# VH-VL binders against Putative lipoprotein MlpA (mlpA), part 21

Target 1, 215 residues: Putative lipoprotein MlpA (mlpA), of Myxococcus xanthus (p38371)
Amino acid sequence: CNFEQPETNCFVQESPSWAVKYDVVDSPKDANGDECTTTAPLVELMGVYKYVNPETGAAQLALRPATLASRAIADTTTTSADQTSLGSLDTEPKDHGFCHANDFAPAFVNVAASDTAAANTIRYEFTNVRVYSAAVAPGTQFTGELKYTSNGCTSSYVMRAVWPPAPCDTASTEPAENCGVGSGLNPEFAVVCQPTSATGTTGYCVPAGDIPSFK
Key: E = the ipSAE of ESMFold2; O = the ipSAE of OpenDDE; V2 = 0.75 times the mean of E and O plus 0.25 times the DockQ between their complexes.

## First folded at step 5 (VH-VL)

Design sA (from s16 with light chain S95R; framework fv_bebtelovimab; at its last look DockQ between E and O 0.03; V2 from the best seeds 0.00; counts 0 for: pae O 13.4 > 2, placed apart)
Fold by OpenDDE, look of step 5:
Structure sA (fold): chain C 215 residues (1-215), chain A 121 residues (1-121), chain B 109 residues (1-109)
Amino acid sequence: as target 1 above (215 residues)
Amino acid sequence: QITLKESGPTLVKPTQTLTLTCTFSGFSLSYSGVGVGWLRQPPGKALEWLALIYWDDDKRYSPSLKSRLTISKDTSKNQVVLKMTNIDPVDTATYYCAHRPYYSGWTFDYWGQGTLVTVSS
Amino acid sequence: QSALTQPASVSGSPGQSITISCTATSSDVGGYKYVSWYQQHPGKAPKLMIFEVSNRPSGISNRFSGSKSGNTASLTISGLQAEDEADYYCSSYTRSYYVFGGGTKLTVL
């Protein structure tokens, strides 16, 4: 892989679906510091969008986790805006081709209790988000940190994301179905199939290493 | 369908400032990843890149001509303007504006027809 | 001297295949992965034929193909036709700016 690519502007591939992996940094704890069990998904899709203020030229990055969006149907209190984390974004790459995004507002949903389920509040707090915008992969990888809270149970993660979202199956021997040739991913990307569950085999291709993740 | 069209003076005197306007359709500079560039081609010579402006108002210039160039956009009018100061006969060329798509990275997929600018006393 | 070097001219007969080379001669050409090729007929604007070394935009004939080996990118035109007679430019991006080759005049004999 050629890593000596020219710097670009802070390009971000806008899409309703990025593949995002969360790696645990801090195990889940409640407000008292006691262990709890609720965690973020192993992998999920995420909407990623870039907005530019036409008056100031300031850029913003919007992150919309699919988990929140999917639960929105049962939430009559939050809006799409509430379910989207909006932060500031650099206009030019800085260090090593990364554009930094900061000051994200929390994204959350409030699912009311029902006859069969307790109320559920889920909150995403993103920090230190960096979008890789080098020429070799302009705006198709990003990383950051997530603080995930579900009903008072909070855990911390390293977030790594890649575009496009390629479905995969670890049980498949077909390269196209296991993050290989034909999957639609950049062949220079180092990716692995992350199942959506601990026991399942189907999921999405996610970065195999730190961002930028290349072979 | 994407179209671009250059407009401006076709005859400029030395030392003057050349102002060219690119009017385009079929896309918007509000679209993420989109850019509009200016290029030129002296008669019988090779293409040369001049400047590029992105949707987020990021601007890039040819290193050799940076001090003389200013690129700007009016998204609402679908226009990009290039100004070049201290014009010289050596700047006589056909000037093109072109669309930079988000998908190809570093290419111009649609071009205007070009406008010949002659610099003469 | 240009960062990208092309032969000044290439010729071929109808039906033949010809290849135009584009060699990076400058160490500043870091974005050579993104080589593009443009076709230009006399008095016309350039037309994008190939981007990212080997990809064809929609509407471009499959007679046009691109490849790269080392520091040399190549445009191959198969089944040469009279309308292929034009100037061809390779282009890439450096850390600082866009670069173009000197152009190659293709003559169909």
Scores: ipSAE 0.000, ipTM 0.490, lowest interface PAE 13.4, mean pLDDT 90
Fold by ESMFold2, look of step 5:
Structure sA (fold): chain C 215 residues (1-215), chain A 121 residues (1-121), chain B 109 residues (1-109)
Amino acid sequence: as target 1 above (215 residues)
Amino acid sequence: QITLKESGPTLVKPTQTLTLTCTFSGFSLSYSGVGVGWLRQPPGKALEWLALIYWDDDKRYSPSLKSRLTISKDTSKNQVVLKMTNIDPVDTATYYCAHRPYYSGWTFDYWGQGTLVTVSS
Amino acid sequence: QSALTQPASVSGSPGQSITISCTATSSDVGGYKYVSWYQQHPGKAPKLMIFEVSNRPSGISNRFSGSKSGNTASLTISGLQAEDEADYYCSSYTRSYYVFGGGTKLTVL
């Protein structure tokens, strides 16, 4: 056989950076079931990679949240494998052009105590991931579910992601800087600028609706 | 506070071109993700979508009426215009313009009060 | 455009729950994941009650809920009140256009 990865009909745009938006489903609760405040980022970049076993043809999808990667610099207790969530990936699209990815291992990083915060583990658990791989926009959007745990606080989200990661500014009147023409995104994508913080204007273009998010 | 108001003729003759203007406030078509749509409702009948224009000038039209419709915008005036050619008595309806946010799942979340257009026989 | 079928009318007494159905007659069920519901009182503009199948805009009572199974969406109104008497329309969006149901007249007895 050859040494290159076999192709599958489930195309995924591999990139160190996709833009990912999280929308809350279950608000943050601690282990006692009481409200807490720690949440997933509003938006973050995510590494997305596809691997195909050359002996079996089985495919995997790897998700590496930028939040975990950034904290990994100070974490001597976890490896890059711990900080990356691997799941199975279909080799053929299913109904409506989706390739499903399931059975994800958790991704996590340990954060050492600081002057203002106790040590904790930041943990991502992905489920029900679906990559839109239909010919009109193959492998450039995906959705899934996230369970996020940090500081003893767990919350759940719908995850919606788009490639490429286009920086944006909600205060800009220039379309290229506000997810419009010239941004580098497919012009048929329905996207909006999501700031990285509640008080800022800069962030990334993210899907405006359910995947596939089209105008 | 988002508001929209329809304006245009209240009585038109068959075969004329109907021109309706939507004037709005509380948002701008300079901002990403926003659109303005047009809908109508004949007396006693169901709502019918007509057209939509996005902030980046992308346009969508009802397939059954596409050949008769033109939508345009003037972002600096906060206006959207709908033209419908070859008017017929069946086009008698209340016409609405409505705000369409990208972030809320393809909805019309704010509507004008509507303007009744009567097509004479 | 695909047709959306709603019952012509439904009725209920104050305090009861009622459900209004919206069934797609087209095979293009993928577009129906963007289902919305609108309330319209006589002589007034429609008001958005539910978007994306089950989400409520701010200011909409939690007595209104939405769901979808296959090609049928449902609007449920619990604890019926006199002011709920109105016409209700479902709507769906495909990639290129909106479709509205024929409307359901809700009478509160």
Scores: ipSAE 0.014, ipTM 0.576, lowest interface PAE 8.4, mean pLDDT 87
ESMFold2 (binder alone), look of step 5: mean pLDDT 90; pTM 0.930

## First folded at step 7 (VH-VL; framework fv_romlusevimab)

Design gD (from gB with heavy chain S31R Y102W; at its last look DockQ between E and O 0.38; V2 from the best seeds 0.00; counts 0 for: pae E 15.4 > 2)
Fold by ESMFold2, look of step 7:
Structure gD (fold): chain C 215 residues (1-215), chain A 121 residues (1-121), chain B 108 residues (1-108)
Amino acid sequence: as target 1 above (215 residues)
Amino acid sequence: QVQLVQSGSELKKPGASVKVSCKASGYTFTRYYMNWVRQAPGQGLEWMGWINTNTGKPTYAQGFTGRFVFSLDTSVSTASLQISSLKAEDTAVYYCARYLGWDSYQYFDYWGQGTTVTVSS
Amino acid sequence: SYVLTQPPSVSVAPGKTARITCGGNNIGSKSVHWYQQKPGQAPVLVIYWDSDRPSGIPERFSGSNSGNTATLTISGVEAGDEADYYCQVWDSSSDHVVFGGGTKLTVL
């Protein structure tokens, strides 16, 4: 083994696209506590970036949900900065190779009224984010919580994310198209194909279990 | 909203048994380990162990192997603590607490209200 | 087994700053969590992962952790902060949860 650089780092694979799945923790409720129906997507792509402030040395983690960006196409009042959630990031791993990120600002987009829908603000609030940074799979999986609000309806989720995004099809018999050999994923990762819609078969390979998700 | 509701307080004689229940609501029960914490009168918090709500596998702290049994009924989102052969030293408040640690045991974000078990002749 | 040491009590005047310590061998490499317990009530999480606040905990509560000492700091102490405070870690070697012995904060 080599002597590494003396400063330890929380490496994160920076990419405009990670595959992220959401599993419901708190079912959707409105402000009165009554049931409502609006939910986060089953799976989406997410931009993930690490920044270091050169003056202070403080590190930040940026999360940019692709669904938020796509819904902002017609919105002139919301910027790409508003669609990105920034949080503090540890400068070195803690126990078991995790770097945690906290104090995330919300990410949001304003959706203008249409003939079929009222105006809306779609809002993501991330908490308890932990990036797996151990050398065997440095900065390629993370977990956290999402509080999602849309149409006055709030729900919460555990999120589990993996890089790279690998497209898949639950109806395919080809291993490369169903999160197996040839998919482009680290072969040690335990992953499963998550369709992007409740009725479809195509989606992305996502962690099968708790992070770090290994076979 | 997350809620942990425990069964009512119990007055027992030495040698009896007691079962404390903890009913969870407002979250996916099998995604969080359930922990049991004891607090004897005038004493601090003492971790008794946890149960993996997905597999049903318990882990007991040292000193809590034997007379203490954790169990689950996942169909009603309920964890239970059974204490057999009660002794005066078992007089305490017993808390359930959920563990937010998707791949490790970290911290307790929600606690039950506590169940007082009093063992006296 | 891993041991956490807290002072039994701390007294502070209203409006001043309370500092409650949690000592442990190399505790700076662990994630430290803090709980407030008022008389007759269940504990409440006030700090997790060394320095993070759950929703509803005021910013005057803060935490730090380095070397062999973690510290819970309460600035602008109010009478309502009078409680017992516990630190807690998870010890990976034993796969056990460990609590400190607790510190009674008295506001005088």
Scores: ipSAE 0.000, ipTM 0.458, lowest interface PAE 15.4, mean pLDDT 85
Fold by OpenDDE, look of step 7:
Structure gD (fold): chain C 215 residues (1-215), chain A 121 residues (1-121), chain B 108 residues (1-108)
Amino acid sequence: as target 1 above (215 residues)
Amino acid sequence: QVQLVQSGSELKKPGASVKVSCKASGYTFTRYYMNWVRQAPGQGLEWMGWINTNTGKPTYAQGFTGRFVFSLDTSVSTASLQISSLKAEDTAVYYCARYLGWDSYQYFDYWGQGTTVTVSS
Amino acid sequence: SYVLTQPPSVSVAPGKTARITCGGNNIGSKSVHWYQQKPGQAPVLVIYWDSDRPSGIPERFSGSNSGNTATLTISGVEAGDEADYYCQVWDSSSDHVVFGGGTKLTVL
C-alpha cells in the first residue's frame, strides 16, 4: 500500500458518534480456552475525543463505545472514566498517513445482577489504534485492534471506523440511505452498509476495506 | 506467547534450491504480514519482501525477484521462502519477522531465530 | 531508493550516554524503528514509532526523530548494551522497508 505523505497535524474529528465495525480475528474463548458465544457488536457508535495538554502539547485519544455507555446506565460501580478508554496520541502523522494511539486503558462496566437480569461485565481493550490523518481525509477514519471480553468470554477483532456516522438500510434503493450520494460521507470513501444484526437490514455505513478505505 | 520458529541450517551447492520455513504460533497468523530479511555474513539487515498472510499476495524487494518465492501454508501457520538457482552470494542468515499487515504497516516486533543458508561448491 | 545512513561504529564508556544517528531525507516525517542485534542472535525491537519502548526495554533507551535525523539514545550504557543497532523505516514511494546500515556500539 502506498500512503500519502502527511502534511497536517493529527487531526481527529471529535464526535460522540463514529461508526465502528468489528471484524472477528479470534473467535470467542473462555479462560480455559473453550469456545464461547459472546461477541462484540457487529457495528456500534463510538465517542471519539482528542485532548491536548496546552502546557506540554501531549495529545490523548479517548474512545467511548456506545455499548458500554448504554450498559453503564445500570452500573453503579464504575465511573465515566472507567467507561472510557484513554490512550496517548501522536502529535503529527507519519509516512503511512496515520497518527498512532497506544497505551489505552481498558474501558469496562460491571453491572450487578438484578431480579430481571444477570450480572454483566464487559471490557474493551484497544491496541494499535491508528487514525488516518493524511491531508486527503484527515481524522475521519481509524483502525485498531479490540480485545472484547464479556462475562469471561474473550474475542479479538480488527476495528475499523469512519466519520460521520451514516445510517443505512440494505433494503433501500436510495443512495442516501445506502452509503451513497447524499449520505454525508466522503464520496471517495469505500463504505458498505453494516446492519446491527445478522438478520436485520438497518445499520451504519462502515469501511468496506482496510483503512484508509477509498474507492 | 508469540513465537516464530524457523527451519534448521542448510548447506547447498550452487544451482540447488532451498526452502526455509517459518512457523508462527501464539497469535492469529493472518493478522500480520510475514517478512523476510537477509543478513549476509558480517553485513547488515536487508529486507527481502513480505507476504500478505491473509490474501497470500507476495511483495518482493528490488533485487529479490525471480529466484525468491514466498509462500504460505495457513493451515499450519507457516510461511516459507524458497530460493532457486542458489549462488554463493546467497550465503546468509535468513529471518522471518511479523509485520502488521491489516490497514497499516508498523514494525517487526517478533523475529524468527534465523536460518543459516550456506552455498558452497 | 530511500536510504538510511548510520555511522558504522560508536564507542562509549560505561555509564555514559550513547547516541546513534540515523539519517534520511525528511526522515522526521517517517516512523523510525530501532533494533538491537547481538552476535549470533536475531534482532530485537528496542524502539518503535520514533520514541515508544516495547515492554521489557529499559527506560535507558529512548528515541527521537526530526528533520533529517533520527536518534537512538542509550543513557547509562552498560556492557550488555554492546551490539549492532539498526534503524528502519517504510518508504511509501517504493512500498519498501528500508534498514540502515547498522551501527556497532562498543562499550569501552
Scores: ipSAE 0.022, ipTM 0.590, lowest interface PAE 6.9, mean pLDDT 90
ESMFold2 (binder alone), look of step 7: mean pLDDT 93; pTM 0.946

Design gE (from gD with heavy chain R98K Q106R; at its last look DockQ between E and O 0.03; V2 from the best seeds 0.00; counts 0 for: pae E 12.5 > 2, placed apart)
Fold by OpenDDE, look of step 7:
Structure gE (fold): chain C 215 residues (1-215), chain A 121 residues (1-121), chain B 108 residues (1-108)
Amino acid sequence: as target 1 above (215 residues)
Amino acid sequence: QVQLVQSGSELKKPGASVKVSCKASGYTFTRYYMNWVRQAPGQGLEWMGWINTNTGKPTYAQGFTGRFVFSLDTSVSTASLQISSLKAEDTAVYYCAKYLGWDSYRYFDYWGQGTTVTVSS
Amino acid sequence: SYVLTQPPSVSVAPGKTARITCGGNNIGSKSVHWYQQKPGQAPVLVIYWDSDRPSGIPERFSGSNSGNTATLTISGVEAGDEADYYCQVWDSSSDHVVFGGGTKLTVL
């Protein structure tokens, strides 16, 4: 990682895969305010891309949740653009090395019912996204808020993301397989293995604390 | 230590097919994507695409669709490149190259020694 | 498609500093990697993520990247540094790995 060069702009590691954790803030509720059970993934990969207008210098941040990408295969109604949340991005770091991203368009998919699966509409709404772009770890962590809706069941989360996406297994004692040395992550990052399911042991290394998450 | 060992030089006629292999060792083969890079005589490096060594899904660069096929034999940690309907312009050295890190590390830490494919009538 | 532009050749005297440029539209927003290739050999990674050096690469090799130009700098050039050098990026918009055309460094 290029930690030695001072960052003068909002560097974001462009990658099809960031590891993203979602921590529940508001429990799932339907349109009537009644409790429902559908939640966002515990952890997922996310495509993150930065676009700069060469004429104006304006920057945008694109977020592409893997869940949407996966479901998009069966979606005949939405486009790749629909499945990507695009927002504005600061051009220079602010607030202790953070670049703020705002005005994200919702990302969503509409999957019709099939013989094997019920209809599924998923919607991601991102707000208050900030990318850590300080020189010590430029563009390798970000945080924000997610409003997740699946078939009318809406919940709210704090999302925390780290790059690179390091697979891990909580059952493994091998450091490289449990967010330690050899995982590819910055050794200074405070990370923990988050399984993809409540019962499983395999998942991805995610920030252990608030962003920026350092030891 | 990490090693990528490629198959030997090939001499083929136009219209024929060739299969270049790249055997990996010294690391978990299925953890890192394998890429193919072509270098024509006296020319620069040209990325051909990569293959997900875990899923087997290939991704081809523009210009390398159709006649080029990436494949795996995970049982022997081997990636292969097959070129069909060979043309004279396919004459080149072909390299397999490993991504340095996970799928997000889009640069190459280890390379095969290269396989020269010559297409001549 | 994204394009990287390198000078075809650079010449430098021993002990002097060589600078090899890699031009690309807003390349400063990308991570640039550099490879050294000697005749008859496979490329070797010498710089990654703009300025990081792999283990075993001398400190004489350094990299920078800003605006529309990335630069590989080789200080105290030695005869053994004579090689072709390639810059490389990953273009997220096309999901393509892109190499520059390569620069032949000649040590006079």
Scores: ipSAE 0.006, ipTM 0.522, lowest interface PAE 11.1, mean pLDDT 91
Fold by ESMFold2, look of step 7:
Structure gE (fold): chain C 215 residues (1-215), chain A 121 residues (1-121), chain B 108 residues (1-108)
Amino acid sequence: as target 1 above (215 residues)
Amino acid sequence: QVQLVQSGSELKKPGASVKVSCKASGYTFTRYYMNWVRQAPGQGLEWMGWINTNTGKPTYAQGFTGRFVFSLDTSVSTASLQISSLKAEDTAVYYCAKYLGWDSYRYFDYWGQGTTVTVSS
Amino acid sequence: SYVLTQPPSVSVAPGKTARITCGGNNIGSKSVHWYQQKPGQAPVLVIYWDSDRPSGIPERFSGSNSGNTATLTISGVEAGDEADYYCQVWDSSSDHVVFGGGTKLTVL
């Protein structure tokens, strides 16, 4: 009756797509400390995967931003592994249902020079990632910090993520299209529609507050 | 490098007010809560509360919801503790401490040097 | 509110191992952090998340947490380890930070 084997209790909903919102903390600065204009996207989809070594129980969390993935076709110098940030992940939840992930390797893509732009490396550095894995909403929200560098311009953010990636439209009166009933999200989640651009109305439902984001 | 530098020690009479400042450097001030911790002479550490340095919203520990006020000046990366209507039992060392992260559940990775407030007749 | 209990003092000979306990109801479900405070100085973080060491803390400092007891262990104790040691948690029910009463480590 006492059949025990190594077991992980940090559940993460694995998906090629989570919806991730970035909230700026450090505005963009260049190497001289002067203001510049390049920022992370307002919202993006992100691949999220968990790997577990079955012999040791050691776990890892992999984060693959769509910004890097979308540029992969044009980049002959980096691989999917370079475009994916891998970090260690707790095997069991701590601090009331949070699983911590740390020691992330940078993720990046190289954009070749063109007749209008110099060569560039788009670089994501994640730190302090925590996955909410309590029984109420196991492995469907996480938070962390992002340092984003592109075009010599560095900025930092708090990231807040939710699964599933529910499309939305701020101009719609239909609840299912504006993060309400019928959207596919857990109805207890506190979410808002974040457009993908500053001038558009369409985007994804993202956490409205700090993780775990509940009504 | 991260530093928290507090204002100098104060000698006050009962009924006066005091303001203790804590100036942060070496990190982005608005990314981390600032905490206040009290230590009376010969006693242990007592958490007084924190302030969200991004929004300015304070949270006070039980027993610190009256005469104690947390505030910020983010333009100079400074958190302040004001104590009004000082009593003899307010005599203590007051520390500021940096909290790692935005939410309320973290540890204190850096501390100020402490400010001694002495309240005597 | 939530209470953390520490022994008031622990004495240890140089080169031996000190163990400082922090008792709390179901403390094993919480993340425990430890601070060292030398006379006239501010506290310094020595262990966080039960067992992790910040940069610059020697490997002879270690921590554990299970059941109702968290323990700070200092192996190969040196005279410079003489200090007060505090455990700390965050209590979700009150949304408060809680410190233990402190333990004075004496190196004889």
Scores: ipSAE 0.000, ipTM 0.468, lowest interface PAE 12.5, mean pLDDT 86
ESMFold2 (binder alone), look of step 7: mean pLDDT 92; pTM 0.943

